# VHH binders against Dermatopontin (DPT): the designs that were tried, part 14

Target 1, 183 residues: Dermatopontin (DPT), of Sus scrofa (Pig) (p45846)
Amino acid sequence: QYGDYGYPYQQYHDYSDDGWVNLNRQGFSYQCPHGQVVVAVRSIFNKKEGSDRQWNYACMPTPQSLGEPSECWWEEINRAGMEWYQTCSNNGLVAGFQSRYFESVLDREWQFYCCRYSKRCPYSCWMTTEYPGHYGEEMDMISYNYDYYMRGATTTFSAVERDRQWKFIMCRMTDYDCEFANV
Key: E = the ipSAE of ESMFold2; O = the ipSAE of OpenDDE; V2 = 0.75 times the mean of E and O plus 0.25 times the DockQ between their complexes.

## First folded at step 7 (VHH; framework vhh_7qbe_3)

Design k3 (from g4 with F29W; also named m1; at its last look DockQ between E and O 0.05; V2 from the best seeds 0.00; counts 0 for: loop humanness VH .161 < .165, pae E 9.7 > 2, placed apart)
Fold by ESMFold2, look of step 7:
Structure k3 (fold): chain B 183 residues (1-183), chain A 123 residues (1-123)
Amino acid sequence: as target 1 above (183 residues)
Amino acid sequence: QLQLVESGGGLVQAGGSLRLSCTASGRTWSMGWFRQGPGKEREFVASISWSGGSTDYADSVKGRFTISRDNAKNTLYLQMNSLKSEDTAVYYCAAKVGYSWELPDSESGYDYWGKGTRVTVSS
């Protein structure tokens, strides 16, 4: 709620499995290629270089049973400095992340890039363990081979550690028609 | 449960070529080939990512073998050229369904295995 967003977002289109999408305190915008969703999140923390994280994401195509995404959007902003819980609206799956750093609060705000797969609904949802397990550690979250999809996250902010721990919300998606607007 | 079926094994003279195939019953992130020679431990041969952008080869086959995949057919290939008698082995297809940051080059990195196809290289 700062009235301005700080540094401009950076566009990064290299979806390799060995590249960081941002420098410390740099804003970034990351989208999976069309028809792909986020399946892994990696991050390193650098206390000395601004007490921020560099991020990397991996994407994989959704199975044919989901079809093509019908619409994609940036979800509402989750404010810096707060604990929050958010899933993609309209039964969307997470297909990217956008973030800006705010020096006034020593933290980042976050948005999910969400893609909807028509007539498919989340079910059998659960939350991962905390990533990282302890503040300041490297984060390495990889999705299960049960075809679970990232729907969102919950995260806590520590002002003293200037870092966050995350739990990702993972759900299966129906392979049959489902009419619920948001689960 | 993912199923892997190898084919293309057989008898070939040294210096010859064979192409192995492995059909997967579903989507995989990483696929690879391993082999087990008579009286030996199963060893890594080659691996490939889903996109084909990352490959890895054992030193003993580098330059002679080529791994590739056709995702439309869910099929993994191993083109084996300049075959030597020490290439005689049962060749196994392996797959990892879930994503990993690095290609596995060990048995523990793969979750699903085929039954194998035998390759015999005669002098």
Scores: ipSAE 0.175, ipTM 0.542, lowest interface PAE 4.6, mean pLDDT 85
Fold by OpenDDE, look of step 7:
Structure k3 (fold): chain B 183 residues (1-183), chain A 123 residues (1-123)
Amino acid sequence: as target 1 above (183 residues)
Amino acid sequence: QLQLVESGGGLVQAGGSLRLSCTASGRTWSMGWFRQGPGKEREFVASISWSGGSTDYADSVKGRFTISRDNAKNTLYLQMNSLKSEDTAVYYCAAKVGYSWELPDSESGYDYWGKGTRVTVSS
């Protein structure tokens, strides 16, 4: 019942006036423009539509000091119905999301789209509070500090509420190449 | 932490034009202009997103003022045409450094402010 994402993945259009990247129960693939990373995540929950969420993302350009992304890639799939913790490999930054809905578990599987910037290293990392604050609520996470970048996330799935809570991992990045440790 | 420095203010005759500049010491998500005339409260003039793709104007300046920005120079501009005596004010540059889904059009929506530049429109 779990599937692998095929590449290339078809991009879904915005079906809402609010810029939602998906319809309920539908998959989506969102990528920031080149040289941009995710800085905000918005979501609304719909219990009647399969206990699913519509998602919206915002991107911002990385500072010139980081230079151009060296490479970008899709991370491994995180399975529906399961809790997971993941950061972009190779000190990458989150630059997109890909997701598919599974009716059997009323949940989604997820992939990060990550971009690496030379051999910059993360530091001063912290984890956000839970988004949404409560299951079923609207989610609105915004990075208010340009110095911090999304490196990954941890999320839990409630089999009772059929919803997820998210914590995002935010880090600063060095303005120089450091001894590269995949943290 | 972020510093904003306005320039370009001065005396201009009614019907004339003036271009204001605001230099930011760092990156900003949205920037805007406010103004405070004599004996008046500070009021919103215009705002712009980081890409310049979204702009907002007060009704009183629509069609006459144009807000723009050069991110390479970290500079915000306000082209003011067809100036009126009512446009006389100290013009303040404002910046929001964090992302917002919508452009702010109130003072509380901005994080940093410049010291202002005076624009006087004579009749």
Scores: ipSAE 0.550, ipTM 0.758, lowest interface PAE 1.0, mean pLDDT 91
ESMFold2 (binder alone), look of step 7: mean pLDDT 87; pTM 0.887
ESMFold2, look of step 9: ipSAE 0.006; ipTM 0.219
ESMFold2 (binder alone), look of step 9: mean pLDDT 86; pTM 0.885
OpenDDE, look of step 9: ipSAE 0.497; ipTM 0.734

Design k4 (from g4 with K96R S100T; at its last look DockQ between E and O 0.58; V2 from the best seeds 0.00; counts 0 for: pae E 5.9 > 2)
Fold by OpenDDE, look of step 7:
Structure k4 (fold): chain B 183 residues (1-183), chain A 123 residues (1-123)
Amino acid sequence: as target 1 above (183 residues)
Amino acid sequence: QLQLVESGGGLVQAGGSLRLSCTASGRTFSMGWFRQGPGKEREFVASISWSGGSTDYADSVKGRFTISRDNAKNTLYLQMNSLKSEDTAVYYCAARVGYTWELPDSESGYDYWGKGTRVTVSS
């Protein structure tokens, strides 16, 4: 009952005046414009609509010092109903999200869109607090520090609340190419 | 931490034009202009998103003022046309360094302020 995302994936339209990329119970595919990465995540929960969330993202251009993205790709799918921890492979930065809703578990599967910038390396990584703070609440994560980039996330799913909490992995990136171990 | 420096103010005749600039020491998200006339409270003039795709203006300046920005230069601009005596004020540049979902039109929506540049419109 789990689906596989094919690439390319058709972009879903914005069905909300508030910039939501999805309707409840609907899948979506969001990609930042070329040379941009995700810097903000917003979400609202709707218990009546399948205990699902609508999502919105904001992107920001990477500094010129990072240059153009060398390559971009979709990471592997993270399954609905499961907790997961994932960072972009090859020291990539999060530049988009895909998701599909599953009625059977009242949850979503997720997939990162990642972009690598030459052989830049992450450092000074930290994990954000939980978003939302409590299950069922609105989520509003904003990266206020331009020096930090989203490398990935960890998330837990509550089978009771039928909702997820997220922590985002934020890192600085070197302004030079380095030998990296794909952390 | 972020520094904003306004320039371009001066004396101009009514009906004239003036272009203000504001240089930021770093990248910003939303930016805006405020002004404070003699004996008046500081008031909102215009705001612009980081991409420049969204702008907002006070009713008193709509159609006459244009806000723009050059992110490559970290510079904010205010093109003021058809100036009136009522436009006489110290103009302040404001910036928000963190992303916000909304384009702020109040002082509380901004984190940093410039020292201001004086614009005097003579009749």
Scores: ipSAE 0.044, ipTM 0.467, lowest interface PAE 3.7, mean pLDDT 88
Fold by ESMFold2, look of step 7:
Structure k4 (fold): chain B 183 residues (1-183), chain A 123 residues (1-123)
Amino acid sequence: as target 1 above (183 residues)
Amino acid sequence: QLQLVESGGGLVQAGGSLRLSCTASGRTFSMGWFRQGPGKEREFVASISWSGGSTDYADSVKGRFTISRDNAKNTLYLQMNSLKSEDTAVYYCAARVGYTWELPDSESGYDYWGKGTRVTVSS
């Protein structure tokens, strides 16, 4: 198992460049700039180079109507080798990703960086198709509409393919104060 | 859904300048300017990423036109200097609402279009 002290984390600020946030099997921690949320996820699979993925992310500021994020945090870890489903707690929006690779299971653990926007609540939620469509393929998930926000993901792991397919959970946010602490 | 409203067109003498504006009703990613001269096909003029860090220009306008944007106002600009009669056209604002890793330079790369603003350059 390799930790962040053995594999350097790398973050890339310019969201228009082709920079990958990690090398193969490298752990990484990526946060959008303050007040921004993830709007795109790109990844390539490197079977020969350890059956791992390199990742890239794009961020965009939230609309003025959402205001400033009131709190941001790292969600609980989703362990390597398992299928899982997670949304940001407290009606948070995904604003980053953190991941470490585990050679013992040939897979990664994952955390979302989440930011809460005042008392706004997600609604009209839906789940994307699989990314990638077939194991080993490049994935390129882009927000299909400017008023949807990433809330989390579900993912399936194939030990045979040593890869994952992802579905992202996308929601609108209310333009009025909402009574629920988490939806 | 998304509305784009251009302004700033008009009649100007050759060698003069104009500044076009385009206000979007919501968030966009890449934005661009296209133009259509009399009896011609619509052609690419300039594009800009949402961050403003990447721009692209048609060869015919490089060094004379500058694209910029103000994301706080959801507004796109085109500063047009050293205008020539060949610049006479209806100028269209275009916006993409889905993210792209590369700036689009063709009509198919954009989802929404304004109604256009006319620029006439006289000798």
Scores: ipSAE 0.054, ipTM 0.422, lowest interface PAE 5.9, mean pLDDT 84
ESMFold2 (binder alone), look of step 7: mean pLDDT 86; pTM 0.886

Design k5 (from g4 with T28I; at its last look DockQ between E and O 0.04; V2 from the best seeds 0.00; counts 0 for: loop humanness VH .161 < .165, pae E 10.3 > 2, placed apart)
Fold by ESMFold2, look of step 7:
Structure k5 (fold): chain B 183 residues (1-183), chain A 123 residues (1-123)
Amino acid sequence: as target 1 above (183 residues)
Amino acid sequence: QLQLVESGGGLVQAGGSLRLSCTASGRIFSMGWFRQGPGKEREFVASISWSGGSTDYADSVKGRFTISRDNAKNTLYLQMNSLKSEDTAVYYCAAKVGYSWELPDSESGYDYWGKGTRVTVSS
């Protein structure tokens, strides 16, 4: 069990047992199954293992009324060493992440996997609170049944903690066809 | 099958404190406390995420109750302070083992339930 020994940094195998998509310093590419979007982001920080994080994602099917995605793509890269703000282009919803770690800068580059639902457009957007709440803490962001979808993220950086805080951009999707042509 | 066992219920005078515990037999995603008072429907009390960093409380208990968890012991706690007679109820521990569209205060979002522990607040 995780905390029984009082040495949490020596219990790295338990992270793998919890469904982490990467080991520390490892690159990864994670896509939701077709027709699903990311609804949860979990992460744990390990300062001594390169000031890096292990990630876990969950996906859920979009509601039937939103239909099938019309196209999916990897969004433009967000380079390591930069703070950034990005949403999926073309009204896309986040359906995955990929990332590579760079030892020289103790940081990662990031891309979203985005899927467009051509009949619908985002509206009533907001940003989550910071995840983690304090640098170095575990991250546990969950999108509950609130009719909001992840559109992207913004991230800030602490040079002292060598960690990032994330805010996820969450939007509703219209219940009517917007300006784009129906397929 | 996941099993949840509550403990710590009992009789306490108004203004007093109690600490409830709930021990799970397996891995859980998030946990919560619900309660059912005499002649009332079961209602949400509090919930906590896997990491312990995200908590929610019913308005009626906010500022008086604190939810926490110890993942090493696989145990959920509810610290109840400044107890009122209206807090008299059977308190149930509940767990989600996976992700859900349901809000933390919705009973339908929880997959497993304990048998409950009774709390009586005397006037």
Scores: ipSAE 0.005, ipTM 0.274, lowest interface PAE 10.3, mean pLDDT 81
Fold by OpenDDE, look of step 7:
Formats: C-alpha cells, structure tokens, sequence
Structure k5 (fold): chain B 183 residues (1-183), chain A 123 residues (1-123)
C-alpha cells in the first residue's frame, strides 16, 4: 500500500468540541496562517479506532524581527511504520503538518510544512522530551518560550503498541542573515 | 514568571467608551478580563481563545464590550462601549498558559494575573 504520491488530499475536519483537525483513520492537512509557526501539538490516542490519533495544532506569529516568510514548502514524505528524523530544509521553521493513515500498518505518514525567513540561521537547538510520555497516552507539547521555534522532529514507532513517540527539535533563530548553511 | 500589564483605565462619563490593553511577556493561549468593583467580588468579564476565533462574555457586558487580541503584539484588548456606573471597577487581565479548548469563565481557569487598571464611570 506504500507508494510515492503527491498532495493534496482531502482534509477531514472534526467539529467536535475538541477541535481536532482529523478523525481517526482519516488524513489531514494543516497549515498555520501566513507568518505563523507551530507552537503547540496536542493529540489523543484511540486504540479501538485503528490505534490512531487525532491531532490539533496551535500557531503563533513570528516576531517582527524575522520579517515575512520568504518561502514555504512541503517537505518529503516520511513513511508509515518507520522511524524518522527530519528538520525543515533551508533552515525553515515548521508551519504545518500533513498526514495520511495506513490501515496496513496502523500508522501514519507525515510531512512538514516549512517556512524560511530570509537567511536566518538556527542555533542553540535542543530536543524535547518524548511526547507522549508513554505509548497510548495523550500528547500535549507546548512551546512557551518566544525565542524557540520548531525546526523538526524525530519519532519512533512501536509495532507492538502501534503508536508513536515524538521529540521535537527546537531552535533559536538569528536576528540577522548568516551564511546560509542548512543546519 | 509570566507578566501581564494592564493599561488604558481612567475616568469616563456614562455612555462613553474606553479601550483597555494588556501586554503579556510570554506566549499565552487563553486570555480573559475580570473586574472587581467597590465592595464586590472579582467577576468574569470576557475571555478569548488563542486564535481569537472564540469569545465569551458575561451577560452584563454582552453587546457593549468586545474582547480581542493581537498575538503579534502579545496584547489583549477590551473595547468597552456604552459604559455604565456599575462598570466601575479595577479590571484585571488573566492568562492561561496551558493549552485548552475551553474558555474559562472562572478565576481558577487562569494561571496568571495582572495588577489591574482602574476604570471609573461617572454619572
């Protein structure tokens, strides 16, 4: 069931009180408003519904010092059932997520939506703790610090629990254009 | 740790308008306004979600007050129109830093508070 295919695909909206961007077993495409980046990720797990998760995101504007995003794009697909590590190319910041559910592996594939801000460079990067703390638990990652931005993530998939844990890569960004090396 | 600073309070005649501001020192998700009149308990006025897409108001201010926010400026606003003498109070900015889909309408729903700004409505 795995194949190289492009987006877009239909996004399903959950109008429940929780404001989830997806229903279980359904794909979604979420993008922050222009000039905003992802600062929070929330998720709940449902074992009965295909061991899948519903997701929600929060975005916040980047500081005026960063200016307007110069370019935004979708990164390459990360396949379901596989562990992966990825940061936005070209020193971009995470500004959205796409995901599709695969019944065959009871997992999702993922794509980052990234936005670059001039030739700003990341520094003082660190990885968060694991989210969720344990497989099957609710996930609630919030970046409270204005100085840090999500550059990417690493995630592991448990074939036993049929769930993923995430660590997010958080970085500061220079307030000046630097030698634009993809870090 | 998080600081909230209110401004915009003052003396205004009944029927007049006033706009309050609250500046936050950090990322805030849900925000709200409360007020405490003379000899009264602090009461809920209005709340707003992180995106500004959801708002809630006390019945006493519905149709007269408008809560809004500018996340780029880290600022919360309260536009108060058709002010009445009973609106006289110290107005407090409140912030919830935890991610929540529900808009709190009670004090316990918020984590941080400003020092308040005084609004006096004269008849």
Amino acid sequence: as target 1 above (183 residues)
Amino acid sequence: QLQLVESGGGLVQAGGSLRLSCTASGRIFSMGWFRQGPGKEREFVASISWSGGSTDYADSVKGRFTISRDNAKNTLYLQMNSLKSEDTAVYYCAAKVGYSWELPDSESGYDYWGKGTRVTVSS
Scores: ipSAE 0.099, ipTM 0.536, lowest interface PAE 3.5, mean pLDDT 88
ESMFold2 (binder alone), look of step 7: mean pLDDT 81; pTM 0.827

Design k6 (from g4 with E102Y; at its last look DockQ between E and O 0.33; V2 from the best seeds 0.00; counts 0 for: pae E 8.7 > 2)
Fold by OpenDDE, look of step 7:
Structure k6 (fold): chain B 183 residues (1-183), chain A 123 residues (1-123)
Amino acid sequence: as target 1 above (183 residues)
Amino acid sequence: QLQLVESGGGLVQAGGSLRLSCTASGRTFSMGWFRQGPGKEREFVASISWSGGSTDYADSVKGRFTISRDNAKNTLYLQMNSLKSEDTAVYYCAAKVGYSWYLPDSESGYDYWGKGTRVTVSS
């Protein structure tokens, strides 16, 4: 159920003020530092550069009450050109992203990096609005509530616009181990 | 909603040092110090990211002031060295409660403010 794959390229890091993790048409693999999860996602679209996006992520340490991550893993690949819905298995939290660009569909495949914290359970989950609001626009999703964590996302791909919209699944986590439902 | 309480202000001689503290009632992202001298507008002094990995200073205080924070204590600090009479002001703590891609150096970049602590530098 878990999958990992490598890219035949070296990771590129843009150290400009924007801090993009990729160039257009290039793959990337981003992981939060140990004990941190993704709290913000930024992206810009470039129609001329293969209708692709550059991405940037921000991480934040989880509260001490959650303890150290028990394990981390890469989830299954979500294929380019396809819409998908996915949450981290085993009640994990999103702690990274991996992506590869495909010229044939002018889209990217995606893979979540997830970390589990003991047997904590998600609750009070909600789905964000669409990011970007419109195809081709800049994307800027920030989790302003410290109590909520990214559990996954759903995304749609427009074959016409050659772009994706995202909704992120945000959940609270119990401060105790509960019956593990793997929601 | 978020409370910021400054402390550490007082009277100090020129060339002296002073350390300000600001305690937040909750978690914050970027934080900063501003000051307002007599008859002057409030001006930016320093800012720091949530991790403390990034800092910014006004030109007038570079090399003399150091901003730092202890997230475990929800406390912001401003170490002021080589103080000058021109540093006389009420110093305000400011905080942003949401993540920002940029470190703000303007008042509009912050959400909450303290009531200020007075620093007087005598010649």
Scores: ipSAE 0.136, ipTM 0.543, lowest interface PAE 2.6, mean pLDDT 89
Fold by ESMFold2, look of step 7:
Structure k6 (fold): chain B 183 residues (1-183), chain A 123 residues (1-123)
Amino acid sequence: as target 1 above (183 residues)
Amino acid sequence: QLQLVESGGGLVQAGGSLRLSCTASGRTFSMGWFRQGPGKEREFVASISWSGGSTDYADSVKGRFTISRDNAKNTLYLQMNSLKSEDTAVYYCAAKVGYSWYLPDSESGYDYWGKGTRVTVSS
């Protein structure tokens, strides 16, 4: 029971005090603390324990210039068994994730928790490389650049590997109110 | 790119206290303090995660120094109490802009450095 493997299995304290948000095949609902947005996503894959992933998320307060969120909501469901592309509606920023596993399709459905910051608009958007780089590998997506925010993601699914690759959509936000309802 | 500006250094009597500050011009994750005494190599002093939930200290400063941060101000602090002559050094702020699962305790673990602030402890 007291192992001598050196370090504990999961001692991650930089961005989440709680560590992994789910067990394999367990549904979960994760929200950043109020006024914070997701800045990092980590995940491990376990083929032997259900061919599914455990997730870890880190959050950071938005800059003072962006202000307080005016509205937050759960975005529409991205159904299990589908490849999809989604950004938060109404120019929202990703502030959480919700997911449930379906054994019938060996896959998860997904929702973003989205928060709108007044009438600010995303711009200068770019898409990350795929995470993980190869199916079954651990993934680490970290928002390196201070003024970029996660807007959403696109995913692909491998029935052979029973895993997904993700690309995250990262945008700047205007420092002025804009006329567009969603970009 | 990222700029780190230290302040709060000066002359202080042994047994006294001093608070250093370091303001970052942009987002950082792990941050730390290092110091270089006269004729010595730069050494680790303390580090802190972005959330403030994880900290680490060199043995020579444990119980006397406290690292903290205020992310609303992009500012790192080092409260130094019970100062000794051996604490005389130039103190450097360091920052990692990429995420790190573990706090670095070496120079190679940090991406950006301030120019330093001098602390002199006299008896």
Scores: ipSAE 0.012, ipTM 0.283, lowest interface PAE 8.7, mean pLDDT 83
ESMFold2 (binder alone), look of step 7: mean pLDDT 87; pTM 0.889

## First folded at step 9 (VHH; framework vhh_7qbe_3)

Design m2 (from k3 with V97I; at its last look DockQ between E and O 0.32; V2 from the best seeds 0.00; counts 0 for: loop humanness VH .161 < .165, pae E 4.7 > 2)
Fold by ESMFold2, look of step 9:
Structure m2 (fold): chain B 183 residues (1-183), chain A 123 residues (1-123)
Amino acid sequence: as target 1 above (183 residues)
Amino acid sequence: QLQLVESGGGLVQAGGSLRLSCTASGRTWSMGWFRQGPGKEREFVASISWSGGSTDYADSVKGRFTISRDNAKNTLYLQMNSLKSEDTAVYYCAAKIGYSWELPDSESGYDYWGKGTRVTVSS
């Protein structure tokens, strides 16, 4: 288990439209504006700056058919140093990220900001390819398909490369009323 | 099928101002203005991201034209000040639906086009 010491959170952009949300080794907390979800993730790797990454996120409004989010929350923490898999609980969609860097493991812990859209359920889910394709490379994931939404991610951690590869979990949402609380 | 409708074109004296509008029938990521003068190819004028946080301008219009958008009204604007006879053209609204990190500055970067509105600047 890694220690509890991490860099404090910083917030640079509410929209993430034109810049990095963090400096190397800096913790960050990023939320899309209300009613928006994450549609793109960009990241660069800095080996000499703590084997860490700077992140850039883009958000867009959900379509009118999805309605307004009924509640939003920070999901359970995913600890540094190990691979993990997580989706937003309660059929939530990813609308943000927060993360702290830990020098002791040269890695980050992660949480999703999740927003629920009542009466809409995920379906037809799939995982993206790995981002980055090779450890140390730039990451540039864009949700090109209009009706797919980020539900979460899985990652692998390499202690040798001191980096992570990500696969994002993408789902459609129903266009009809659906009463399931968590799919 | 996204629809784009321009308005606000007309005849104006050199040194004058006009504001063009373009109403979109749905959500867009990037929007831009292009223009085509008599006997010329269509050229880039200005572009703007959905949030308004990124804009780009052709060198020939920098400092004179301002692009903006009102997402509540699905409307793109081009404020044109200090107009010159060289600004005479049909002005086209363009839109890109999908997200991109960089604003397009070429015709091939845009998915949908309006029919245009004519601006004539008299000397």
Scores: ipSAE 0.155, ipTM 0.547, lowest interface PAE 4.7, mean pLDDT 86
Fold by OpenDDE, look of step 9:
Structure m2 (fold): chain B 183 residues (1-183), chain A 123 residues (1-123)
Amino acid sequence: as target 1 above (183 residues)
Amino acid sequence: QLQLVESGGGLVQAGGSLRLSCTASGRTWSMGWFRQGPGKEREFVASISWSGGSTDYADSVKGRFTISRDNAKNTLYLQMNSLKSEDTAVYYCAAKIGYSWELPDSESGYDYWGKGTRVTVSS
């Protein structure tokens, strides 16, 4: 049976649908419910449909110790066809994704939706392994350690495979406000 | 370590109703109910996602039992209606502390267990 998908909140899915937020070649905009951040990302690749991917996300509430988000915003666009590295500015956490497909390069541009929690600061950051493990494969990334939060990602794009691999940047957050900004 | 404490069990006549509760000592993601009747193996009863937006039931209890949760109270509930003698069992609360795409419907899908509360349905 299906679990608690992040899109939409409390959605029931058919076996055939799996709660994908987009169709191939179409854009989408996904945001976690208020006070939640992205904890899982799933994706399938379709070579015949423009070498594109369908995406699904799951969110979870931040612990009470972090409090309520103080501010949320859309980050700068990461352009299609380009490899990029981006973390949420102002020590924000990833709370959503926005994407558009570009036929000219058979790739997507990406934006993070970020939420800041007071003046909490990231520490003990690390990058995940490659998702997908190989181009063309399904992605299934779940943050199993909920003391870590997604701060951003770095991606590579293969012009041959026309697919993109992701490494997610995961960090702990202080349980107190600190003064250093945007690490 | 997460602690789960069941309550609400007791003796009830066939056709009656009973509401079980399970209090968790901390945050949980997926929660569920299992039961073990006399001379039977423990079996899945129901599961619920963190938000309560997704639920799953064993065929034997569909339409009669309702699983719900109050995250503010860290409490899981099982409303049991139209009880049958076959529902007689020790009912166990279970919790998974990590996220999963699918709701667990097997014992291995859960991380912590309560000690159980006995439900007896008399004919």
Scores: ipSAE 0.401, ipTM 0.692, lowest interface PAE 1.3, mean pLDDT 90
ESMFold2 (binder alone), look of step 9: mean pLDDT 86; pTM 0.887

